# VH-VL binders against a9kqm9: the designs that were tried, part 5

Target 1, 255 residues: a9kqm9
Amino acid sequence: MRIIISPAKKMVENIEALPVCGEPSFIDQTNQLLTYLKSLSYEEAKEIWNCNDQLATMNFERIASMNLKTKLTPAILSYQGIQYQYMAPEVLEKDQLEYIQEHLYILSGFYGILKPLDGVTAYRLEMQAKVNLSDKKDLYEFWGSLLYNKLREETDFILNLASKEYSKCIERYVTEDVRLVTCVFGERKGEKVIEKGTYAKMARGEMVRYMAEHKISTMSEVKKFDRLDFSYDENLSNETKLVFLKGESNVRDRK

## First folded at step 4 (VH-VL; framework fv_tixagevimab)

Design y19
Fold by ESMFold2-Fast, scan of step 4:
Structure y19 (fold): chain C 255 residues (1-255), chain A 120 residues (1-120), chain B 109 residues (1-109)
Amino acid sequence: as target 1 above (255 residues)
Amino acid sequence: QMQLVQSGPEVKKPGTSVKVSCKASGFTFTSSAVQWVRQARGQRLEWIGWIVVGSGNTNYAQKFQERVTITRDMSTSTAYMELSSLRSEDTAVYYCAADLGEYDSYFDYWGQGTMVTVSS
Amino acid sequence: EIVLTQSPGTLSLSPGERATLSCRASQSVSSSYLAWYQQKPGQAPRLLIYGASSRATGIPDRFSGSGSGTDFTLTISRLEPEDFAVYYCQQYGSSPPYTFGQGTKVEIK
């Protein structure tokens, strides 16, 4: 079993609480993207990044001086945000860290796919970025089936904890002999289930930590996730979709 | 060793075209960018344009836009600069230079130069 | 469209002396996109400094770069005989063209 999860827009450098162990699998493709990004005007890069001038300037300077082989940070410590806050990789015990190093992959527009301890440089390039290189219209075409092929060589069971933007890279290529199972973290609002982005990100990070703590390897074990007041709902779930609902007794309507 | 090797000297008549090659060896060509620069005898360096090898994306100095085409062949790790409608003032040494991407430097490798002489 | 102006045009010094070369841009240039090259007669340019202050591989410690915005400097702390050459700055900003200065010749007094 392998778990896939989204990266984050914000990244930090110079975090060495965990060791760098390994090089990204598709570093050659990453170098092609780096060369492309260096060719862009500031205005073009800013449009691709879809951010304010301060962030655009910072990232433009990063790209200009970027070296893919030096001043590296473990991927799992570089990505910042609520998903990674709840995962709390910096406080994992040795055997839990070994678990995520073996089972977890972080998807990336720039690196393609990363193990937690792969050495990375801080970048900004979301999978939906409107790039144009090697006769490819976007990053989905650029990466093609490479990321799926890497996963399929290692497992026939992929647990998807990534957002749709990133899971599309894998979903498009899945065959009947590989099981791709997506976790949905939602709340019941009247007759419907609503998935709120903030709670979903919290739950995805917490699920990775939960799986590491319990050394989970089967779908039956995944269904036992009970953190953050979520619980598995069999009636809304199926072979490719596991729905976790926030407890009904905790639903509070203030309107 | 990592190096860029350019084609030999050319003597051309006005109005013709010249195509200079720049062959890369010892590094991953597909991840590089190649710029072309010229220098007339006793004059300053003049930027012509560049190509991002992976994408084929090019940019040219306005002075050369109507006459220059920069291309690459990834199978032979070679970049090309073609200059058309040659004039006597195009007589210069033409250099290629590569950004290797994976190194902590920019345009750190230069070809030996190709002398192009335009005369009738 | 950025014009780089180098000064002085010629710098006459003796071995062992310090050389200070200036490069000024007509508009602000990110320091990440400012490079310095050395060129000797009959040779291709050699990269010395990139990113305004980062020394390229194999370049001796006596070469250093500094500056930001529109004002950049290349310093050679103690000239050696092989350092007498022409020096060029280049900007590689957010948009082409990528322009060179006109050069500073460092010659023996």
Scores: ipSAE 0.000, ipTM 0.374, lowest interface PAE 18.3, mean pLDDT 84

Design y2
Fold by ESMFold2-Fast, scan of step 4:
Parts: C-alpha cells; structure tokens; sequence
Structure y2 (fold): chain C 255 residues (1-255), chain A 119 residues (1-119), chain B 109 residues (1-109)
C-alpha cells in the first residue's frame, strides 16, 4: 500500500530535526520547471502563480536565486499547515518515521511526488498552475502519467488522502488492476455527506499518524480510524470510497 | 524563539518625522517580507505598506505613499518605517509583522511602538 | 479598495458557547488571501487563520475559518476564558492595499 497526500502552500527551510534522506525522484523534471520559471518575465510568472503582488515578488526573487541542491529541508518538515500540524511528523518515533518513509508520498506541482525525507527547497507552484513548457499547457500535462507510473511500480493499492486538485493527477490514469481508495472525512446532512476543508485537512494528517502508530497495511485496518470524533460508516462507503463521519452517533446534523 | 522587536515609544511635534525600527531574530530575514500596520486607540488596524527584504521592493497604501518610506538593513536584520509630515491623527501604535517564505500569513508580529504626535 | 465589514460589532457570550463571527467583503476576495487575528488589550494581534481556513501554528482546534467570495466566517466552537478578545479579518489579495475589518469584540456575558 502507498498513501498519497497533498502538499501545503506554506513552506519553511533549514529545519534539521530530521535528516534529509534522498533526492526527489523527478528532480530532472523539477529542473526543467525551474529553468522555465527563471526564463519568464515578472508579468508572465505572476500569471502562472496567480497570487498577490507581495507573494509574486517574493517567489520571483526566490526562483531567480534558487538552486535545487542547496538549503535542503526534509519535505515532511518543510510543508506547514493544519494537515501537517495534525500529522505531527517531528514527534514520530523511529519506527513510525520508517513507516511513513516507506508508505507515504507527498504530491507536488514543482517536485511531482516526494518521499517524506526527500530534500526540498521552498517553492510556490500549485498543481493547477498553467505553464507553457515544451508542448505542455499546464502541470497536469507536464507530469502526465509519470506520478501514477511511479506509484504503480511499488503497489496495486493506493490510499488517497490528497485533495482533488492533487489526486486528479493520479486518478485519471488508474486501471482495473490498481485499487485507488479515497478517504472522505465529513458530516452527515440528511442523505448527503459534507466535507469541510479544515476538518478534512486535520483528519488527513491525523490518519497518516494513526497509520504509522499502528503500522497499517490493509483497508480493513484503515476502517478502524476513530480519531477527532470520526468513525467509519459502512453504508455510505464502497470499494473505492471510505466515508468517516464526524459525530457521536453517525447521524448528527449540522448547520 | 522567532521574534520581531520594535524600537521604543516616540513623542513628536506636528510637521516632524518619525522612524520606527523592527529587528528580526531567530529566523532568516532575507527570505521574508515585512508589513507595517497602525492602530489608533479604539480604532481598526490600518495597513501602511510592505517590503520584500531580499530586494528592497516596497508597496504603500495610497493614503500614505507621499509620506511613508519603508527600508531595511540586511546586515542588522532590521526593517524601518519612516513617516513624515506628522499630524495629530498619526497618533497610534505602529506594528511590524513578518511573512516567511511566500506565505501571506504574517505569523510574527512586533510588540508595537506608540507614536504620539502632540498638538 | 476592498472594504471588509465585520458583524456583529459585539458578541456577549459565556464560556462553553459557540461564537460565529462574520466578515463580508465589498468585492470578491480569493479565499487564499483572507486572515483572522485575535487582539487583547495592550497586545499585538495574533494570527489565528490564514488562507480563510488554515490554522496558524499553535492555534487550538476550536478555532476554524470558512467561506469564499465575499462571505467569510470565523467560528470558535467552545469559548474558553482566554478567547474573550477583539477579532479582525484581513484581506491581502492581488492588489494593495491590504485592508482590515473594523473588528468584532467577543465579551464575557
């Protein structure tokens, strides 16, 4: 089994609590993106980043000076945000860290796919960014089936804890001989399940830590997740979707 | 650990200038942006401007652009906001806040500097 | 410039209750560029939420943010004594100036 999870928008550097253990698998593609970004005018780059003037200026300056082999931080410690806060990678024990290094992949617009301890530089490039590199019109075209093929080499069972923006780069290539199972963390409202962004991000991070603590490798074990007031609901779930509902009785309605 | 420490209180006469400092410690100053915000007693927070530390590039709110200059000194890890042609309505607490590594989160704030303009 | 209007101006609540604070923008704001701050008397603002829904480091999970377009909400699920403070929203979208709402005061009943 392999687990995929989203990156975070905010990144930090120079965190040395865990060692860098490896280079991103597609560093050559990342170098192509970096070379492309360095070739753009400020106006062209800002359109791609689709961010405010402050962030665009900071990112433009960072890209201009960026070197992929220097100032490396382990990916799992570099990404910041509520998802990574609940995952709490800094407090994982050695065997739990070994579990996530073997099973967890972080998806990335800039790096494609990352193991937790791969060395990264801070960047800003979301998967939905519209690039014009070679014959590719966006990052989905740029990465193509490359990330899916990497996962397929290692497993026929992928647990999806990533947002749709990122999981889309895997989902579109799945064939019948590979199981892609998505976890949904939501609240019941009548016959519908509503997934609220903050709670979903918290649950995704907590699920990774839960899986590491229990050395989970099967779908039946994933279904036992019971943290943050979530519990598995068999009736709303199927072979490709595991639904976890927030609430004391699985029928709590919220406004 | 990571801190922004601002200069002490200032009392100024109308028509003069004030320069407030904001010293960064415990994080990489050159990869940050610093915004300046003020708050008069009982009033809302008011944005003044920002600087990208690495380049020195600035942007100012239109109402302040003729009177404000934001600068930095990378050797001392310090950002500065200078406001000229002071008026009594400029009496406020002035804050700096730092955004690290392309996040407009402004996680780190200085303690504030009280600027009083006598009139 | 984008004007942010917060409501209500004052919430009088007891510890343990839910607080819901609104921030409405005069024109669409990307959810990526909306933040919430807490401020206590005599103190600098403290970042609670950035990007409309992401909690800042060290912020308890009882604080949550939501919304998009022109309508944003900060929710405190179960008020603690230390949560009685003034709360501000800020937009930091593509074009300066960055603007703040006028604040909502959450006071003990």
Amino acid sequence: as target 1 above (255 residues)
Amino acid sequence: QMQLVQSGPEVKKPGTSVKVSCKASGFTFTSSAVQWVRQARGQRLEWIGWIVVGSGNTNYAQKFQERVTITRDMSTSTAYMELSSLRSEDTAVYYCAADLEWSSSFDYWGQGTMVTVSS
Amino acid sequence: EIVLTQSPGTLSLSPGERATLSCRASQSVSSSYLAWYQQKPGQAPRLLIYGASSRATGIPDRFSGSGSGTDFTLTISRLEPEDFAVYYCQQYGSSPPYTFGQGTKVEIK
Scores: ipSAE 0.006, ipTM 0.549, lowest interface PAE 8.9, mean pLDDT 87

Design y20
Fold by ESMFold2-Fast, scan of step 4:
Structure y20 (fold): chain C 255 residues (1-255), chain A 120 residues (1-120), chain B 109 residues (1-109)
Amino acid sequence: as target 1 above (255 residues)
Amino acid sequence: QMQLVQSGPEVKKPGTSVKVSCKASGFTFTSSAVQWVRQARGQRLEWIGWIVVGSGNTNYAQKFQERVTITRDMSTSTAYMELSSLRSEDTAVYYCAADSLEYDSGFDYWGQGTMVTVSS
Amino acid sequence: EIVLTQSPGTLSLSPGERATLSCRASQSVSSSYLAWYQQKPGQAPRLLIYGASSRATGIPDRFSGSGSGTDFTLTISRLEPEDFAVYYCQQYGSSPPYTFGQGTKVEIK
């Protein structure tokens, strides 16, 4: 089994609580993207980032001076945000850290796919960015099946804890002999399940921690997730979608 | 994981200058922009300008362009806002605030504020 | 520059009631760059909502934001005693200035 998760827009550098252990698998593709970004005018780069002038100015100067080989931070400690707060990788025990290093992959527009301890530099480039390089019109075309093929070599069971923006780069290539199972963390609204962004990000991070604490490797074990007032709902779930509902576990007969 | 601590209150005469400091603690300072905002008693928040800490690039609201200078000192993780040619209308609480380079989150960290009183 | 107008100026409500606060922009604002802040007397503003609808870290789920274009709303579903404060909307998408609304005071009554 392998787990995929989203990155975060906010990144920090120079966190030394954990060592860098390894280089991103597709560093050559990352170098192509860096060369491309360095070749853009400020206005062109700003359009790619689709952000305000303050952020565009900061990122333009960051890209101009970026070196992929120096001042590296472990990926899992660099990404900041609510998902990573709930995962709390900095306080994982040694065997839990070994679990996520073996099973967890972080998807990235810039790096493609990352193990937790791969060394990264801070960047801004979401998977949905409209780049134009190597006869490719966006990052989905740029990465193609490369990320899926990397996962497929290692497993036939992929647990998706990534947002749709990122899981799309894997989903479009899945064949019948690979099981891609997506976890949905939501609230019941009549016959529908509504996934609220903040709670979903919390739950995704907490699920990674939960899986590391329990050394989970099977779907039946994933279904036992009970953190943050979420509980598995068999009736809304199927072989490719595991639905966890917030607030449903505290009912009369479920003590 | 950033804390901003500002210098203490100031009482100034019209026509003088004031320089307010904002000391950051935490590893996001070099990857952040520092904002300056003021609020006169009972009035709305008013944006003054920003500085991109890494590069030193600044941008100022037109109203303040001729009188304000925002700087930073990387070695002490401190940002400064200097306002010259003070008028009584400049009496306000001045705040620094920070957002991350990568976080489109508005101003997620604020200093405690510095009261600047301009009186003759 | 973009002018943000908040309404009402004052809401007088009791604990447990729902508060709905409006922010209207003089021209279209990307929802990605609209934020809401809470301010109590003598304190710095506290970020509640960014990107029109995303809750900031540590903010209770009774706070929610919505809207797009020129009309944005902050909702507090069940007022707690600690929620009586002044609320400001902000746009931070224009190149510059960033602008704030004039505030809505939510007061106990």
Scores: ipSAE 0.144, ipTM 0.618, lowest interface PAE 5.6, mean pLDDT 88

Design y21
Fold by ESMFold2-Fast, scan of step 4:
Structure y21 (fold): chain C 255 residues (1-255), chain A 120 residues (1-120), chain B 109 residues (1-109)
Amino acid sequence: as target 1 above (255 residues)
Amino acid sequence: QMQLVQSGPEVKKPGTSVKVSCKASGFTFTSSAVQWVRQARGQRLEWIGWIVVGSGNTNYAQKFQERVTITRDMSTSTAYMELSSLRSEDTAVYYCAADLEYDDSYFDYWGQGTMVTVSS
Amino acid sequence: EIVLTQSPGTLSLSPGERATLSCRASQSVSSSYLAWYQQKPGQAPRLLIYGASSRATGIPDRFSGSGSGTDFTLTISRLEPEDFAVYYCQQYGSSPPYTFGQGTKVEIK
């Protein structure tokens, strides 16, 4: 089994709580993207990043000086945000860190796919970015089936804890002999399940930590997730979608 | 850990200029942007401008464009805000603030403030 | 220039009560470009929330932000004595100037 999860827009560097162990699998493709980004004018780069002038100026300068081989931070410690806060990778025990290093992959517009301890530099490049490189009109075309093929070589069971923006680069290539199972963390609204972004991000991070703590390798074990007041719902779930509902507990729900 | 330490209070006559310093210690100064904000007594915070430390590139609020210059010295990890043609209305506490990440455009760390009093 | 209007001007509450502070923009603000700050007398502002809903490092979970477009809210779920202060919203959108609201004072009843 392998787990896929989204990156974050905010990244930090020079965090030393965990060691860098290895380089990104597709560093050559990353170098192509870096060369492309360095070739862009400020106006072109700003369009790619789709951000305000302050952020565009900072990232333009960052790209100009970027070196993929120096001042590296472990990927799992570089990405910041509520998802990674709840995952709390810096406080994982040795056996839990070994679990995520073996099972967890972080998807990335710039790096493609990352193991937790792969060395990265801070960047801004979301998967939905509209690059124009080597006859590729966006990052989905640029990465093509590469990310899926890497996962497929290692497993026939992929647990999706990534957002749709990132999981699309895997979903579009899945064949019948591979099981891609997506976790949905939401609240019941009549016959519909609504995912609130903040709670979903918290739950995705917490699920990674939960899986590491329990050394989970099967779908039946994933279904036992019970943190943050979420509980598995058999009736709303199927073979490719596991639904966890917030506030559905053994006592009367008041939340 | 980043700390921002500003220069001490200033008393200036109308028509003169004032230069306030903001010294960063810790890490990430070269990868930060430094914002300048003021607050007159009992009034709202007012944005003056910012500088990207790496390049020295600046942006100023229209109200201040004719009178303000923001600079930095990377060798001393210090940002400066100079305001010219001072008026009594410029009496305020002036703050520097840094965003510590290239991808964030908010005020993560603030200096302690510098009181500038403009009076004859 | 986007004008931010905060309401109410003053909230008089007791410790343990919930505080709800509003910030309304004259034009639509990207929800990722609104921040909330706390300021106590004689002190610099302290960042609480950025991107409308993300808590800054070290900020207790009783502080939460919500909203999008033109209407934003800061909620303090259970006031502690140290929470009595002035609160400012700020937009830092795609083009400067970055603007602040006029502030809401949360004071002891």
Scores: ipSAE 0.006, ipTM 0.489, lowest interface PAE 9.4, mean pLDDT 86

Design y22
Fold by ESMFold2-Fast, scan of step 4:
Structure y22 (fold): chain C 255 residues (1-255), chain A 120 residues (1-120), chain B 109 residues (1-109)
Amino acid sequence: as target 1 above (255 residues)
Amino acid sequence: QMQLVQSGPEVKKPGTSVKVSCKASGFTFTSSAVQWVRQARGQRLEWIGWIVVGSGNTNYAQKFQERVTITRDMSTSTAYMELSSLRSEDTAVYYCAADLYDYESYFDYWGQGTMVTVSS
Amino acid sequence: EIVLTQSPGTLSLSPGERATLSCRASQSVSSSYLAWYQQKPGQAPRLLIYGASSRATGIPDRFSGSGSGTDFTLTISRLEPEDFAVYYCQQYGSSPPYTFGQGTKVEIK
């Protein structure tokens, strides 16, 4: 089994972090993207990043001086945000860290796909960015089936904890012999389930931690997730979608 | 982690200038942007300007543009804010704050503040 | 420049109660460019929320932000003793100056 998860826009560089254990699988493609980004004018680059002037200036200057082999930080410690806060990778025990190193992949517009301890430099490049290189119109075309093919070589069961922006680079290529199962973390509102972004990000990070703590490898074990007041709902779930509802099950209301 | 330590309090006469320092410790100074904000007694925070440490590029709020200069010294990991033609209204606590490259947030790391009093 | 107006000016509550703080902008602000800060007497401000709704690293989950356009809200679901402080909103749009609201004081009742 392999787990895929989204990156974050916010990244830190920490040379005092845990040791880097590996190089990104598609560093050659990353180098092509870096060369492309270095060739852009400020206005072209700012449009790709879709950010304010301060952030655009910082990123433009960072790209100009970027070296993919220096200032490396383990990917799992570099990405910041509520998802990674709840995952809390910095306090994982040795066997839990080994679990996520074996099972977890972080999707990335710039690096493609990353193991937790792969060495990265801080960047900003979301998967939806409209790049124009190698006759490709965007990053989805640039990466093509490359990321899916890497996952397929290792497993026939992929648990999706990534957002749609990132998971669709995998979903597009799934064949019938591969099981792609997506976790939905939502709240019931009348007849529908609504996934609130903050709670969903919290739950995705917590699920990774939960799986590492329990050494989970099967779908039946994933269904036992009960943190952050979420509980599995069999009626709303199916073979490719596991729905967890917040606040639906409590002992007091059971008779 | 990055820590910002500012210079001590200043008492200045009207018409003079003051230069406040902000020393970064840790490994992230060269990858950061440093921003300056002030707060007069009982008043709101007021943005002055910022500098990208790596390049030295600056941007200033229009109100301060003719009087403020923000610089940095890479060898000492220190940023500076110099404010000239001081007036009594410039009496305030001045803060530096730093962002690491690619933070989507503003003012993640703050100095302790420097009290500047313009009197006499 | 965008002017931010916070309300109420002072909010008097007891520990355990919910605090709701408002920040209104004179012009539309991208939801990605509004932050909330906490400041205690004699201390520098502390970042709580950025991008209108994203909690900063290490900030307890009782703090949440919401809103878009011109209307933004900071909510503290269950006040702890250490939460009594002054709270500021700040917009950091594409062009400076990056302006702050005047603050809301949350004080013990």
Scores: ipSAE 0.006, ipTM 0.514, lowest interface PAE 9.7, mean pLDDT 86

Design y23
Fold by ESMFold2-Fast, scan of step 4:
Structure y23 (fold): chain C 255 residues (1-255), chain A 120 residues (1-120), chain B 109 residues (1-109)
Amino acid sequence: as target 1 above (255 residues)
Amino acid sequence: QMQLVQSGPEVKKPGTSVKVSCKASGFTFTSSAVQWVRQARGQRLEWIGWIVVGSGNTNYAQKFQERVTITRDMSTSTAYMELSSLRSEDTAVYYCAAELDYGDYAFDIWGQGTMVTVSS
Amino acid sequence: EIVLTQSPGTLSLSPGERATLSCRASQSVSSSYLAWYQQKPGQAPRLLIYGASSRATGIPDRFSGSGSGTDFTLTISRLEPEDFAVYYCQQYGSSPPYTFGQGTKVEIK
């Protein structure tokens, strides 16, 4: 089994709490993107990053001096945000860290796909970015099937804890012999389940931590997730979608 | 420009309640969490609570649990902090702050502060 | 609740000198969620450092942060007149409450 999660927009460098242990699988593609970003004017780069002037200036300066082999930080410590806050990777025990290093992949517009301890430099390049590189109009075309093929080599069961922006890189290439199962963390609104903003990212991070603590390898075990007041709902779930509802019990819906 | 703008100063009598507003602009309000912090004159910053804007879920410091309510109105991009049963010890500057992109920036964006004075 | 203890309480220095401020946590804090703020009288706090070591936008190079686990440091390599202020550390990564240190005042000698 392999787990996929989203990166974060904010990144830090030079965090030494965990060691760098490996190089990104598609560093050559990353180098192509870096060369492209270095070729852009400030205004062109700012349009791609879709951010304010403060963030654009910081990222333009980062790109200008960026070297993919220096100032490396473990990916899992570099990405910041509520998802990574709830995952709390820095305080994982050795066997839990080994679990996520084996099972967890972080999707990335710039690096494609990352192991937790792969060495990265701070960047800004979300998967939705409208790049124009080598006859490719966006990052989805640029990465193509590479990320899915990497995962398929290692597993036939992929647990999706990534947002739609990132899971699209995998979803469109899935064949019948591979099981892609998405976790939905939401609240009931009438007949619909609403998966909103910050809270969904909290749950995704907590799920990774939960899986590491329990050394989870099967779908039956994933269904036992009960943190942050979520509980699995069998009636709303199916073969490719596991729905966890906040504040509700399975027992109420059965008998 | 990303900013938080708070309501003006308040003078309240003991036993009453106060409701401070915090209006967000220049960023995606629905994907943020709004923090509330207070500071009495010459004292440290004290965290009160937060609200996840998208879901409306709140969390409060134990000290304030019984008296504080944090809400938001997504149509006006405004967060509110209401503190009831006011005592003279509640006299402080109250700040709102935003965690942008799900906490990516620490408390990078702060409101200007609202002075709340509780006196007879 | 994680308690953050700052030291020294007051640091008296002259412009041009190096300031070193300490923040110690009662239990381990992820370095990804340790921040430093500067506050001047009558003003809201200003973010200096987030993630223990990352400088916030617009913050001069003379400010740097380091540390992990329970021991964190803010360094101002060469004090400028505008740097005389109160500095607070904060952890924002633990399940709430988020907590602040009591502050270190950097004052003119």
Scores: ipSAE 0.005, ipTM 0.390, lowest interface PAE 11.7, mean pLDDT 85

Design y24
Fold by ESMFold2-Fast, scan of step 4:
Structure y24 (fold): chain C 255 residues (1-255), chain A 121 residues (1-121), chain B 109 residues (1-109)
Amino acid sequence: as target 1 above (255 residues)
Amino acid sequence: QMQLVQSGPEVKKPGTSVKVSCKASGFTFTSSAVQWVRQARGQRLEWIGWIVVGSGNTNYAQKFQERVTITRDMSTSTAYMELSSLRSEDTAVYYCAADLYYDSSGYFDYWGQGTMVTVSS
Amino acid sequence: EIVLTQSPGTLSLSPGERATLSCRASQSVSSSYLAWYQQKPGQAPRLLIYGASSRATGIPDRFSGSGSGTDFTLTISRLEPEDFAVYYCQQYGSSPPYTFGQGTKVEIK
C-alpha cells in the first residue's frame, strides 16, 4: 500500500528537526522545470503562477537564484498548512516516521512525487499550472505517466488523500490491476454530502497520523478511522471511494 | 521564533518626515517580505507597501507612492518606512508585518507591536 | 481597488453562542486571496485565516472561514471569553493595493 497526499502552497526552509534522507526521484525533470522557469519573462512567469504581483515578484527572484542542491529541507517539514498541522510530522515517533517514509508520497507540480524526508527547496508551481515546455501544454502532460509508473512499481493499492488537482495525474493512468481508493471527508446536508475544504484538509492530515500510529496496511483498517468526529459510512462508500461523515452520531441521536 | 520590534512613538509637525524602524529577530529575515500597514483611530487597516528583503525590491500603494520609501538593512535585520510631507490625516498606528513562508505574500503572519505617529501643528 | 464591506458592524453575543461574520468584495476575489484577522485593544492584529478557509498555525478549530468570489464568511462556532474582539477581512488579489474591511466588533452584550 502507498498513500498519496497534496503538497501545500506555503513552504519553509532550513528546518532541521528531521534529517534530509534522500533526493527527489525525478530531480532531473525538476531541473528541466527550473531551467524553463528561469527562462520566462516576469509577465510569463506571473501568468504561470496565477498569483498577485507581490507573490510573483518574490517567486521570480527566488527562481532566478534557486539551487536544487542547497538549502534543503525535508519535504514533510517544508510544506505548511492545516493538512500538515494535523499530520504533525515533527512529533512522530521513530517507528511512525519510518511508516510514513515507507508508505507516504507527497505529490508536487515541481518535484513530481516526494518521500517525506526527500530534500527540497521552497517553490511555487501547482499541478494545474499551464507550463509550455518541450511541446507540453501543462504539467499533466509534462509528468505524463511517470508518477503513476513509480507508484505501480511499488504497490497495487494506492490510498488517495490528495485533492483532485493532484490525484488527477495518477487517476488518468490507473489500470484494472491497481486499486486506487479515494477518501472523502464530508458533512451531510439533507440528502447530499458536502466536503468542506478546511475539514477535508484536517482529516487528510489526521488520517496520515492515524495510519502511522496504527501501522495500517489494509482497507478494513482504514475504514476504522474515527478522529475529528468523522465516521465511516458504508452506505455511501464503494470499492474505490470511502466516505467519512462528520457529526453523524448527532443526527442519529436526535429525537 | 521571529519577532518584530518597532521604534517608539513619534510626534511630528505637518510637512516633516517620519522614519519608523522594524527590527526582526531570528534567522529568516532574508527569506521574508516586510509589509507596512497603518490604522487611524477607529478606522480600517490601510496597506502602504512591501519590500522583498533579499532583493530590496519594493511596491507601494498608489496613494503613498510619492511620499513613502521602504528600505531594509540586512546586516541589522531591520526594515524602515519613511513617510514625507506629513499631514494631520497621517496620524495613525503604523505596523510592520512579515511573512516567513515562501509563497505566502499578501497576508500577515507576524506583526510588530505598532508605532504611534501623531501629526499635529 | 477592491473595497471590502463587513457586516454586521457590531455583534453583541454571549459566550457559547455562534458568531457569523460577513465580508463582501466590490469585485471578485480569488478564494485563495482572502484573510481574516483578530484585533484586541492596544494590540497588533493576529492572523486567523488565510486563503479564505485555511487556519493559521495555533488557531483553535472553532474558527473557520468559507466563501469565494465576492462573498466570504468567518464563523466562530462557540464563542469563548477571549474571542470578544474586532475582526477584519483582507484581500491580497492580483494587483495592489491590498485592502481591508472596516471591521466587525464582537462584544459581550
Scores: ipSAE 0.012, ipTM 0.566, lowest interface PAE 8.4, mean pLDDT 87

